# Ledger of designs, part 19: VHH binders against p53848r504to814

Target 1, 311 residues: p53848r504to814
Amino acid sequence: TYIMAIFNATPDSFSDGGEHFADIESQLNDIIKLCKDALYLHESVIIDVGGCSTRPNSIQASEEEEIRRSIPLIKAIRESTELPQDKVILSIDTYRSNVAKEAIKVGVDIINDISGGLFDSNMFAVIAENPEICYILSHTRGDISTMNRLAHYENFALGDSIQQEFVHNTDIQQLDDLKDKTVLIRNVGQEIGERYIKAIDNGVKRWQILIDPGLGFAKTWKQNLQIIRHIPILKNYSFTMNSNNSQVYVNLRNMPVLLGPSRKKFIGHITKDVDAKQRDFATGAVVASCIGFGSDMVRVHDVKNCSKSIK
Key: E = the ipSAE of ESMFold2; O = the ipSAE of OpenDDE; V2 = 0.75 times the mean of E and O plus 0.25 times the DockQ between their complexes.

## First folded at step 4 (VHH)

Design zw3 (framework vhh_ozoralizumab_d1)
Fold by ESMFold2-Fast, scan of step 4:
Structure zw3 (fold): chain B 311 residues (1-311), chain A 121 residues (1-121)
Amino acid sequence: as target 1 above (311 residues)
Amino acid sequence: EVQLVESGGGLVQPGGSLRLSCAASGFTFSSYSMYWVRQAPGKGLEWVSEINSGGSYTKYPDSVKGRFTISRDNAKNTLYLQMNSLRPEDTAVYYCARELGYEWDTEFDYRGQGTLVTVSS
């Protein structure tokens, strides 16, 4: 199980002094400490650098600003002699193809795209041109300003092009019994699969892709819990669909799954806490559930609490 | 303070029509998705329609799809529900509801006393 540690390269996480030279050095020192702490407990660590908020209804940083915040830091991490470079995996949290392209130039290994290519049509081309890069294909609906309004999942919301569905390694009676209770995970799987096919059509390779069902994006707190419980369904899910008057088989079986429950508001609904920082304790229990249900990677703010869950 | 005031309910015969209104105040109406939910006598709340902040997206459950139409006027801070081909099973108190923000569950933020719709001969 991989741990992906969140590092926000936004103004709120910048060091005092405001100068870009001092800011980068301070941030690098924080990253070095985080990596050393994680590597004491784990064989490797993934650092996910975010230069732009993807919080619903947030004001987005410009592409130029996002590059200014994230790219020099990624370069500094890769050039550091204080880190065992073979054990530190770098990810950038971006939905912009130009940001992804710049991050790849300075040594990032993973592009973590909340939009699954929806917000930038050139993203898949960038990933396809770099076959050693991993891409996290995340599920959402709408855009940053509308996604929290699109959390309605019912049988009639499934795509018109879907012809047949399969959940493998289960019997027919279990499939029929679960059908009404699994509409959410089936909707999510079908929408991920449609974006997966678009990525493949653009030349992205299956081995580059990890899937993220998008906890907290276009989903209610109860739906987030349902997704966690139904990860085994997603990891065994396939379907056929019509595309350009041809039948296409979409196989999501055995794809690596990332879940990012850390400090999400739905954890506060479970524990009655509203403060995101106080959710770090509860996140450990939710992370254990994610791993137990088949998550291959967990994205967290507090590595130490996550480590207790995966030991 | 947030206020939602429903109106337009009444007694109607099966096959008839009613238009419900909801007057919103105390918040930026144009920034929120809005919902109509109903509660039949002795039953729980049931979602019946959804509209996004700009009015470009609407959604309905199968029980009312094709019969009910939700709309909004952001300039007047007003939400509407046009109900056609009404059935006895549509008898309920109807509430307008605001989304609860980032995480939306089946419990809605509704404030008013609702408006009673009775469908009987």
Scores: ipSAE 0.000, ipTM 0.127, lowest interface PAE 13.8, mean pLDDT 74

Design zw4 (framework vhh_ozoralizumab_d1)
Fold by ESMFold2-Fast, scan of step 4:
Structure zw4 (fold): chain B 311 residues (1-311), chain A 121 residues (1-121)
Amino acid sequence: as target 1 above (311 residues)
Amino acid sequence: EVQLVESGGGLVQPGGSLRLSCAASGFTFSSYSMYWVRQAPGKGLEWVSEINSGGSITKYPDSVKGRFTISRDNAKNTLYLQMNSLRPEDTAVYYCARELGWDYDTEFDYRGQGTLVTVSS
């Protein structure tokens, strides 16, 4: 099972002229410690470097600032002799194609795109030009400032362009019987599938793509729990749709799935404990559920506590 | 350094109202989502409200929905919680908290000592 450890390169309150700039050497030392701790328990570790906040209405770092924060750090990690380079996988958390280009040049392995290509139309072209790169296609709606207002998944399970849907290894009668209970996961799957087809049409290969249903993005706390329970549906989901006067088959079956429940506020809502570190114990139980329901990768803040759930 | 200073708590009769305030300093208040959380005696933390950085989006659990209203004044770096129709079970220390992390809703902290609200006859 893959563990993706979150590393925030620079906090939102930090500026390029600010006195609180953490040097690269200090950040590298933190990452080396994180990797050594993870590799004590696992054969490999994924480090997900974030240089830009996705909080609703947050002040977005400029592209230049994001590059300044993240790219030198990724380069330093790859050039480190203190890390077993064959066991450390590097991911960058970015929705910007130009940032992705720069990260690829310095040795990143994964582009983790919370927008699924929605925020930057050139992203898929960049991924297609680099067939060695893995791309995490995440589900959201709208933009950073509006996504939490768009958590309405009640109209129809089938979108206007969807002609037919299948949940493999499940009777069609069971799907019909559970229609109102599966609207959310089917809508999420359809919207992921539409982005998937767009990626494939732009030259991205299926084997590059890992899907993330986007816990916490355009979803209520109850919807996040429904998604976790319905991972098996997503992993067995396919459908046909009309696109440009032709019918296309969209097959999401057996695609790798990433879930990132760590310290999400929906856990705090359930337990009534909003302190992120206190939620690590509750997060461990949620991570175990994610793995039990079929998650191939988990994205976490506290590797040590979450490793108790993973092995 | 980040500072969050809560005020406005006190003793109130059931059915009464209180307005809590949180004065923020040491960070760009208008860039952060803010929260009110509470801790009843001998219990864990309970989330009671959230507001986005611009003030246009608010959320509440069913236990306080329709009774509590969160708001903010970014020009004054101040967060508010208007509490109406108070019940004995609302008795708690109330804290304001901010988001800390890069990911949507993944990191918070609270820094103040809180303000005590006692609902008793």
Scores: ipSAE 0.000, ipTM 0.169, lowest interface PAE 13.5, mean pLDDT 75

## First folded at step 5 (VHH; framework vhh_ozoralizumab_d1)

Design c1 (at its last look DockQ between E and O 0.01; V2 from the best seeds 0.00; counts 0 for: pae E 15.1 > 2, grease 24.8 > 24.2, placed apart)
Fold by OpenDDE, look of step 5:
Structure c1 (fold): chain B 311 residues (1-311), chain A 120 residues (1-120)
Amino acid sequence: as target 1 above (311 residues)
Amino acid sequence: EVQLVESGGGLVQPGGSLRLSCAASGFTFTYYDMYWVRQAPGKGLEWVSEIYPSGGSTKYPDSVKGRFTISRDNAKNTLYLQMNSLRPEDTAVYYCVKDLTYFGDSFDPRGQGTLVTVSS
């Protein structure tokens, strides 16, 4: 299991209220500490740098501001002699293709896109042009302002286009109990699959892609828990769909899965913790659960404690 | 540098047809979705067509569906828009577009555009 450390280079972060928003030197020192904590228990660490908040209903920084916040920092990290570079994997949290391009130039390894390509039509092309880059394809609906209203998953995501579904090479139609209980994760899988196919059609290679079911994006707190429990289904999910005059087989089987449960509201709903920073303990437990259900990578704020949970 | 050059516009009567072309350069054309957008006088930009890199998938808004056909020749780095059954409301400057940004309905980059006027 890989650990992805969240570093918000924004005044309005998801959970830290801009705690890490400072000059490059100060930020780099914080990152060095994060790496040290992670590498104490792990062979490698992923640092996910974000220059723009993507939490629901957040005001979006301009592209220029996002670049200003993130790119110099990424460059500083990659050029730092105080970090074991061979053990540090760099990721940028962005849905903007131009930001991705700039990050790639300065040495980022991963593009973490919460939109799954929905927010910028050029993202897949950028990824395709850089075959050495990994792309995290996340599930969401709508946009930053509308996604929370789009949490209805009672119907199949692709509707009549779906011909067959498979879980672990078993036809879901023959599994009545499973079918009724897995509507959400299959719906998420179908939508991820649709984005996946679009990525492939744009030249992205399968080996570049990780999937994220998008905890906290267009999902209720209950749905987030359900998704975590159904990761084994997602990791074994495939389906056929009609596309134009042809049938397309979409296979998500054995694709790496990222989960980012850290400090999210659904944890707060369970523990009654209103302050996101107070959710770290519970986050550790959730992280353990994520791993137990087969997550390949976990995205977290509290690297020190979560590293222990992973180990 | 990305360059997009639209052509094929002109004056046509209602019910007539036009074929627009867009010559693309400065980027790997075969990797990108391509789009046509239009701007009518006094109105904002409107998306009118999308085509995938392979050309196998196309999308249209209801306003032009069944009348317009987007296609591409990747060997020639050229995008096309066949417009049939033209209507006065189709009068606009038409642009070839490489990038759609969904936040704020931004279309960039685009060429100089080509004017289509549908009038009796």
Scores: ipSAE 0.016, ipTM 0.291, lowest interface PAE 8.3, mean pLDDT 88
Fold by ESMFold2, look of step 5:
Structure c1 (fold): chain B 311 residues (1-311), chain A 120 residues (1-120)
Amino acid sequence: as target 1 above (311 residues)
Amino acid sequence: EVQLVESGGGLVQPGGSLRLSCAASGFTFTYYDMYWVRQAPGKGLEWVSEIYPSGGSTKYPDSVKGRFTISRDNAKNTLYLQMNSLRPEDTAVYYCVKDLTYFGDSFDPRGQGTLVTVSS
């Protein structure tokens, strides 16, 4: 299982309430330390750089601001002689195709798109033009300002367009025990599947795609727990649907899955009534659960503590 | 503007029953987990029930499990709490509360509440 470490290149990461950046050299030094600590325990590390907040209702940096915050840093990381470049994988957390394009020019490996292409219809074209780039197709609903109102999931997420569903080649409609218990993860799978079809239709290759059910994006904290528990369902999910003028088979089996369970508010809800030190250990337990249920990559804030739980 | 209007409280003998109602407006009722919480005189808020948006899953603390039943009518934007076998320690102001999504989950009573008094 791979560790993706979060690095926020945003004003909120520096907690002063204004617009400023830490020195690129200072940020690079922090990342070098983080990478060396991670590589002491792991064969490789993924650094996920974000220049724009994706918190609900957050003020979105302009595209130009996002580029200024993130691209020089990515370039500095790739040019550093203090890092084993073959062991450091770079991801950029962006939903903007032009930011992704600039990041690719400076050597990013992964485009981590929380919108799954919903926020920028040109994203798939950028990924398709660069077949060596990995793309994380993440599930959300609506936009940054509306997603927290869209956490209701129905058995027929895409309505009558869904013709048949399978889990591990079993027709799920024949497994009554699964049907009612798995409404959430199946709806997430269907909506991911629809975006996946659009990506493929735009030339993105299946081997470029990792899927992310989007913990905390259009989901309550209890729904996050259901998703974690039902990762095996998602990893073995397939369905047929009517799409425009054709019937399409969507197969999510064996696609790599990313989970980001270490969101502050999610952890705070599951650890209510415990002190901060106990919350750190509970965070590790949640990460271990993600791995135990089959997550291929976990996105975390605290690599050292989460590495203990992974081991 | 989110509005939650609780009703159905009153004075009842130990062992009696009451049914509380909560009329919801100003938000899409079917998107949210709904809760009943209570505040006994001089005490903090205590969670007493929870229901999933579809109505298909309910939860209760041990203190009320088996005696209280939460339900919702999504067509009428109304939440209910059936309270049976009432005890003096159930005396409290009862509030209905909506939950937020993952990023904003909290208990935030918005209404006046409804007073339940269990006394001989």
Scores: ipSAE 0.000, ipTM 0.143, lowest interface PAE 15.1, mean pLDDT 77
ESMFold2 (binder alone), look of step 5: mean pLDDT 81; pTM 0.821

Design c2 (at its last look DockQ between E and O 0.02; V2 from the best seeds 0.00; counts 0 for: pae E 10.6 > 2, placed apart)
Fold by OpenDDE, look of step 5:
Structure c2 (fold): chain B 311 residues (1-311), chain A 120 residues (1-120)
Amino acid sequence: as target 1 above (311 residues)
Amino acid sequence: EVQLVESGGGLVQPGGSLRLSCAASGFTFTYYDMYWVRQAPGKGLEWVSEIYPSGGSTYYPDSVKGRFTISRDNAKNTLYLQMNSLRPEDTAVYYCVKDLTYLGSSFDPRGQGTLVTVSS
């Protein structure tokens, strides 16, 4: 299991209220400490740098501001002699293709896109042009301002285009018996699959892609818990769909899965913690659950404690 | 540098047909979705068609569905729009577009456009 450490280079980030918004030197020192904490227990660490908040209903920074916040920092990290570079994997949290391009130039390894390519039509092409880059394809609906209203999952995500569904090691009857209980994860899988096919069509390679079911994006707190429990289904999920006059087989089997439960509101709903920073303890427990259900990577704020949970 | 050059516009009677072309250069054409958008006099930009890199998937708004057909020749780095059963409301400058940003409703880069006038 890989640990992805969240580093928000913005005054308005997911949950830290701008705690890490500082000059490059100060930020780099924080990252060095974070890496030390992670590498104490892990062979490698992923640092996910974000220059723009993607929290639902958040004000979006301009592309220029996002670049200004994130790219110099990524460059500083990659050039730092105080970090074991062979053990540090760099990720940028962005839905903007130009930001992705700039990050790639300065040594990022992963593009973490919460939109699954929905927010920028060039993203998949950028990824395709850089076969050494990994791309996290996340599930969402709508945009930053509308996604929370789009949490209705009752039918096939792709409608009548879906012909058949398959879950590896699950027979048809068993699947039928679970059909009503798995509507959400199957919908998420179908929508991820649709984006996946588009990525492939743009030249992205399968080995570049990780999937994220998008905890906290177009999901209720109950739905987020359900998704975590149904990760084994997602990791074994495939389906056929009609595309024009042909049938396309979409296979998500054995795709690496990332979950980002850290400090999410759904944890607060359970523990009654209003302050996101107070959710770290519970986050550890949720992280353990994520791993138990087969997550390959976990995205967290509290690297020190979550590292222990993972180990 | 990305260049998009539209052509094929002109004056046509209602019910007539036109075929627009867009010559693309300065980027790997075969990796990108391509779009047609139009701007009618006094109106904003409107999306009218999308095609995936392979050409196997095409999309249209209801306003042009069944009448317009987008296609591409990747070997020639050219995008096409076949417009049939043209209507006066189709009068607009038509642009070939490489980048579509949904959040910002951005349609750049695009060429100079080609004017289509549908009139009796």
Scores: ipSAE 0.024, ipTM 0.517, lowest interface PAE 4.0, mean pLDDT 89
Fold by ESMFold2, look of step 5:
Structure c2 (fold): chain B 311 residues (1-311), chain A 120 residues (1-120)
Amino acid sequence: as target 1 above (311 residues)
Amino acid sequence: EVQLVESGGGLVQPGGSLRLSCAASGFTFTYYDMYWVRQAPGKGLEWVSEIYPSGGSTYYPDSVKGRFTISRDNAKNTLYLQMNSLRPEDTAVYYCVKDLTYLGSSFDPRGQGTLVTVSS
């Protein structure tokens, strides 16, 4: 299981005339410490750098600001002689294709896109042009301002386009016994699958893609728990859909899965703890549960404390 | 270079049977899921069957379930499709495919396929 550590590239306050290079140096030192702490316990670490908040209803930094916040830091990390570069994997948390393109120029390994290509129609082309780049295709609905009003999974959004579905390693009778309990994860799987096909149609290769069901993006707290419990279904899910005069078979089996439960609102519901940093202690149990249900990668804020809970 | 050579098609009456073969080379056959897909005249691509590398798990759409059986001989690098109770709607060119997920709206069969015609 891989650990993806969140690093928010918060803009330096310019009210006191702070130096841009000192800000980058300080951020790099924090990342070096984070990497060393993680590599004490793990064979490798993924650092996910974000220059724009993707929390529901958050105010979005401009593309220019996002670049200014994130790209110099990624470059500094990749150029550092204090890091074992073969053990440090870099991800950028962005839904903007131009930001992704700039990050690729400076040595990022992963584009982590919460929109699954929905927010920027050029994203798949950027990924396809760079076959060594891994792309995290995440599920959401709507946009940053509307997504949490769209958490209604009682009906299948792709409706009559879906002709048949399968959960491998089980028979049809077992799926029928679970249909009412699995509507959510099957809905998410179908919507991910449609976006996956669009990525493939744009030249992205299957081996570039990891999928993320998008905990906290267009989901209620109960839905987040159901997604975690039903990761085995998602990892064994396939379906056929009609596309014009053709049938498309979408097979999500053996796709690597990322879950990001850390400091999410639903952990506060479980623990009744509203302080995001205090939720780090409760997050370890949730992370262990994500791994137990088959997540291949978990995204966390506090790598050191969460790693202790995993062991 | 990956090569897939389909054979065994022909003309059959409704209710008849055919057995298709696919000779594979240029890749490690035992590492991959294998698929049969078909394209009816004037129609798009349709998935017909999937088999896991060991041959232990097989999957079919409802349109052919119970009538078609996929199998593989890993020692001979050969994929098979046994087709029974054939219907006129089964008339198509049949292709064996590695890596089906590249067949979304993009069509990329590697062989010529083998034509199956079901008519009186």
Scores: ipSAE 0.006, ipTM 0.446, lowest interface PAE 10.6, mean pLDDT 79
ESMFold2 (binder alone), look of step 5: mean pLDDT 81; pTM 0.823

## First folded at step 6 (VHH; framework vhh_ozoralizumab_d1)

Design d1 (at its last read DockQ between E and O 0.69; V2 from the best seeds 0.00; counts 0 for: pae E 2.6 > 2)
Fold by ESMFold2, fold request of step 14:
Structure d1 (fold): chain B 311 residues (1-311), chain A 120 residues (1-120)
Amino acid sequence: as target 1 above (311 residues)
Amino acid sequence: EVQLVESGGGLVQPGGSLRLSCAASGFTFSDYDMYWVRQAPGKGLEWVSEIYPSGGSTKYPDSVKGRFTISRDNAKNTLYLQMNSLRPEDTAVYYCVKDLTYLGSSFDPRGQGTLVTVSS
C-alpha cells in the first residue's frame, strides 16, 4: 500500500506581506522534513500538493492563484538536492487542465483530480498527451458548492442502459441480499465507470488511471463508512450497458484504488473525542481499515502517526 | 511483445458447435484475466466472456450464457472458447484479449482474430 501525504499550499503564505520565494523556501523545508519522516518508515512517499481547496463549499482560488501557489513549489521540490528524487513521487491536487499542464512541465508525476474530468473538459486531453503521467479519476457529483446536497444514491444515473452487473463474476441479479446492501458502492462504480469511458475515449491509457471513490465528496459520514467496507466490491465490479449502437463493457477489477479518509468529519462521529492523541489513534484505525479492505493507496495528513498504526 | 493468435474459426451450420483457441506469448499468461470479444459485420465490439487466472471463475453476457464456455490451459499458455448451439447472430470475428477494463467504440484488438460464420 502507498502513502500519499497531503500538503496544502495555503493563502496564508502571502498574508504577512512576504515574497513568493521566501514562502516557497519555508514550504520546501517543511516538505523535506515530511519526506524524511515518511521515508524512515516507507520505501517511497507521494506528496500531494494542493493550491486550491476542494472542501465542499470552499471558495475556489482562481487558476492564476492556483498556479502561483503550486507550480513554483513543485519545481522547487523536483530541483532539491536534499530529497532522494527516486523515492519522492509528486502529485498535484487540481481539477484544472491548465494547472495540470504547468505541473507536468515542472516534473509532477500524478494529477489528482477530484472531479474525474467533470470540472474541466480539457483534462483528459492533457493526460492523454502525457502517457507517463498517472491520473487519479475520482468521484463526486455537482460542483464544490453543490456536492454536499447530492448524496442520494437510491437511483442509478445510468438507469436502464445498464444491462448486467457483476461482482466477483457473479451476476448481481442472482444475489438479492447483496444487491440491496451494495446500492451505494455500485452507484459510485457506475459513475466512475462512465468517467473512465470518457477518459479512454479521449485517449487516456488504462495504465495511467487510478480510481478514487471520493470519500467526503457528495457522501455522508455513514456513506463513507460503507464505501470503505465495500472497497472489495468496487475492486471486483463490472457491468455492461447499451451506448449508442454498441455494447459497452467496463471492468474495475485490477484497477488501483485510492482512499482519502484522513481528517474527514466522519472520523469525529466515530470518536466524539476532541483529544488530539485519541483522534490520532482513531484516524490511524480508519486508515488501517482502508488498507485491510483493499485500498492500494491512502491519502493522509499526518504520515508519521498514521504510518505507526499501519505498521 | 504481447502476442495473441486466435484460431479455430470457420463455417458452421446453425445449431452447430465450434471450438476457438488463442495461443498467448510475451507475458506471464497465468497471471492475467483473459477475455473473448467479437465483432459482427458492420457492428461494434461485444464482450463475450472472461476467465480468472486460475480458471475457476468465469462470466458471460446473457447473449451467450449457457451456450459458450471459456477455459484455459496455463501450462500451454492457451485460451479456449467452446461455442455450442450457434446462431446466425454469432457470426463475427472473435478476438482474445488480455487485461480488459473497457470495451467500446475506441477499443482496437491486437490480433487478426478468427472468423466464425454461422449460416446454412
Scores: ipSAE 0.529, ipTM 0.833, lowest interface PAE 2.1, mean pLDDT 82
Fold by OpenDDE, look of step 14:
Structure d1 (fold): chain B 311 residues (1-311), chain A 120 residues (1-120)
Amino acid sequence: as target 1 above (311 residues)
Amino acid sequence: EVQLVESGGGLVQPGGSLRLSCAASGFTFSDYDMYWVRQAPGKGLEWVSEIYPSGGSTKYPDSVKGRFTISRDNAKNTLYLQMNSLRPEDTAVYYCVKDLTYLGSSFDPRGQGTLVTVSS
């Protein structure tokens, strides 16, 4: 299991209230500490740098501001002699293709896109042009301001185009009970599949893509928990559909899965922790569950304690 | 380098049977899901069958379910497709595919394919 450490380079980050917003030197020192904590138990660490909050309903920084916040820092990290560079994987949390381009220039390895390409039509092209880069394709609906109103999964996005669905070797279409119980995760799977198709059709390679079901994005707190529990279904989900008078087959099997439950509101809802920072303990438990249900990567703030949960 | 070599195709009458084989090399065969896909003349690619590494899990589209059987011999690095009750609409070039995640207009890796013609 890989650990992705969250580093918010924004004054209004949704987890720490902007406590990590500082000059590059100070931020780098914090990142060095994060790496140290992670590498105490892990062979490698992913540092996910975000220059723009992607919390639902958050005010979005301008592209220029996002670049100003994130790119110099990423460059500093990659050039740092205080870090074991061979063990540090750099990620940028961005849904903007231009930010992604700039980050790639300075040595980022992963583009973490919460929109799955929905927010910037040029993102897949950028990823396709850089085959050495990994792309995290996340599930969401709508946009930053509308996604929370779109947590209705009674209907499938692909609708009548779906022909068959499989979990493992089981045809779901023949099992009404299973269909009813798995509407959410199948809907998420299909929508991820749709984005996956678009990515591939735009030249992105299959080995570049990780998937994230998007905890906290267009999901209620109950749905987030259900998604976590249904990761085994997602990881073994495949479907056929009609597209332009041809058959399309998508299989999510063997795609690496990232889950990012860290300090999220659904945890607070359960534990009654209003402050995100108070959710670290519970996050550890949720992280353990994520791993138990088959997550390949977990995105967390509290690297030190979550590392213990992972191990 | 990954190599897949399909064989066993030929001309068969409707209702007949064929058994296709795929010889795999250049990768750890037993670690990968394997697939059969086909392309009929003038048509797009179609998924035909899937089998998990252990061979215990298989799946088929409705178009071939009950008629085709995918199997594998990991010791021989060979994939098989038993095709029974063949129909004219089964006429296609059949390809063996490793680790298929998406089948649209193209796929990779694949072999040269083997032609199956079902005709009276």
Scores: ipSAE 0.837, ipTM 0.927, lowest interface PAE 0.5, mean pLDDT 92
ESMFold2, look of step 6: ipSAE 0.147; ipTM 0.639
ESMFold2 (binder alone), look of step 6: mean pLDDT 81; pTM 0.820
OpenDDE, look of step 6: ipSAE 0.468; ipTM 0.796
ESMFold2, look of step 8: ipSAE 0.157; ipTM 0.620
ESMFold2 (binder alone), look of step 8: mean pLDDT 81; pTM 0.819
OpenDDE, look of step 8: ipSAE 0.006; ipTM 0.257
ESMFold2, fold request of step 14: ipSAE 0.393, 0.335; ipTM 0.781, 0.745
ESMFold2 (binder alone), fold request of step 14: mean pLDDT 81, 80, 81; pTM 0.817, 0.813, 0.814
OpenDDE, fold request of step 14: ipSAE 0.795, 0.785, 0.809; ipTM 0.905, 0.901, 0.911
ESMFold2, look of step 14: ipSAE 0.464; ipTM 0.814
ESMFold2 (binder alone), look of step 14: mean pLDDT 80; pTM 0.819
ESMFold2, look of step 16: ipSAE 0.250; ipTM 0.707
ESMFold2 (binder alone), look of step 16: mean pLDDT 81; pTM 0.820
OpenDDE, look of step 16: ipSAE 0.734; ipTM 0.884
ESMFold2, look of step 17: ipSAE 0.349; ipTM 0.755
ESMFold2 (binder alone), look of step 17: mean pLDDT 81; pTM 0.821
OpenDDE, look of step 17: ipSAE 0.000; ipTM 0.243
ESMFold2, look of step 18: ipSAE 0.384; ipTM 0.768
ESMFold2 (binder alone), look of step 18: mean pLDDT 81; pTM 0.820
OpenDDE, look of step 18: ipSAE 0.007; ipTM 0.315
ESMFold2, last read: ipSAE 0.471, 0.000, 0.224; ipTM 0.815, 0.139, 0.671
ESMFold2 (binder alone), last read: mean pLDDT 81, 81, 80; pTM 0.814, 0.814, 0.816
OpenDDE, last read: ipSAE 0.815, 0.810, 0.794; ipTM 0.913, 0.911, 0.906

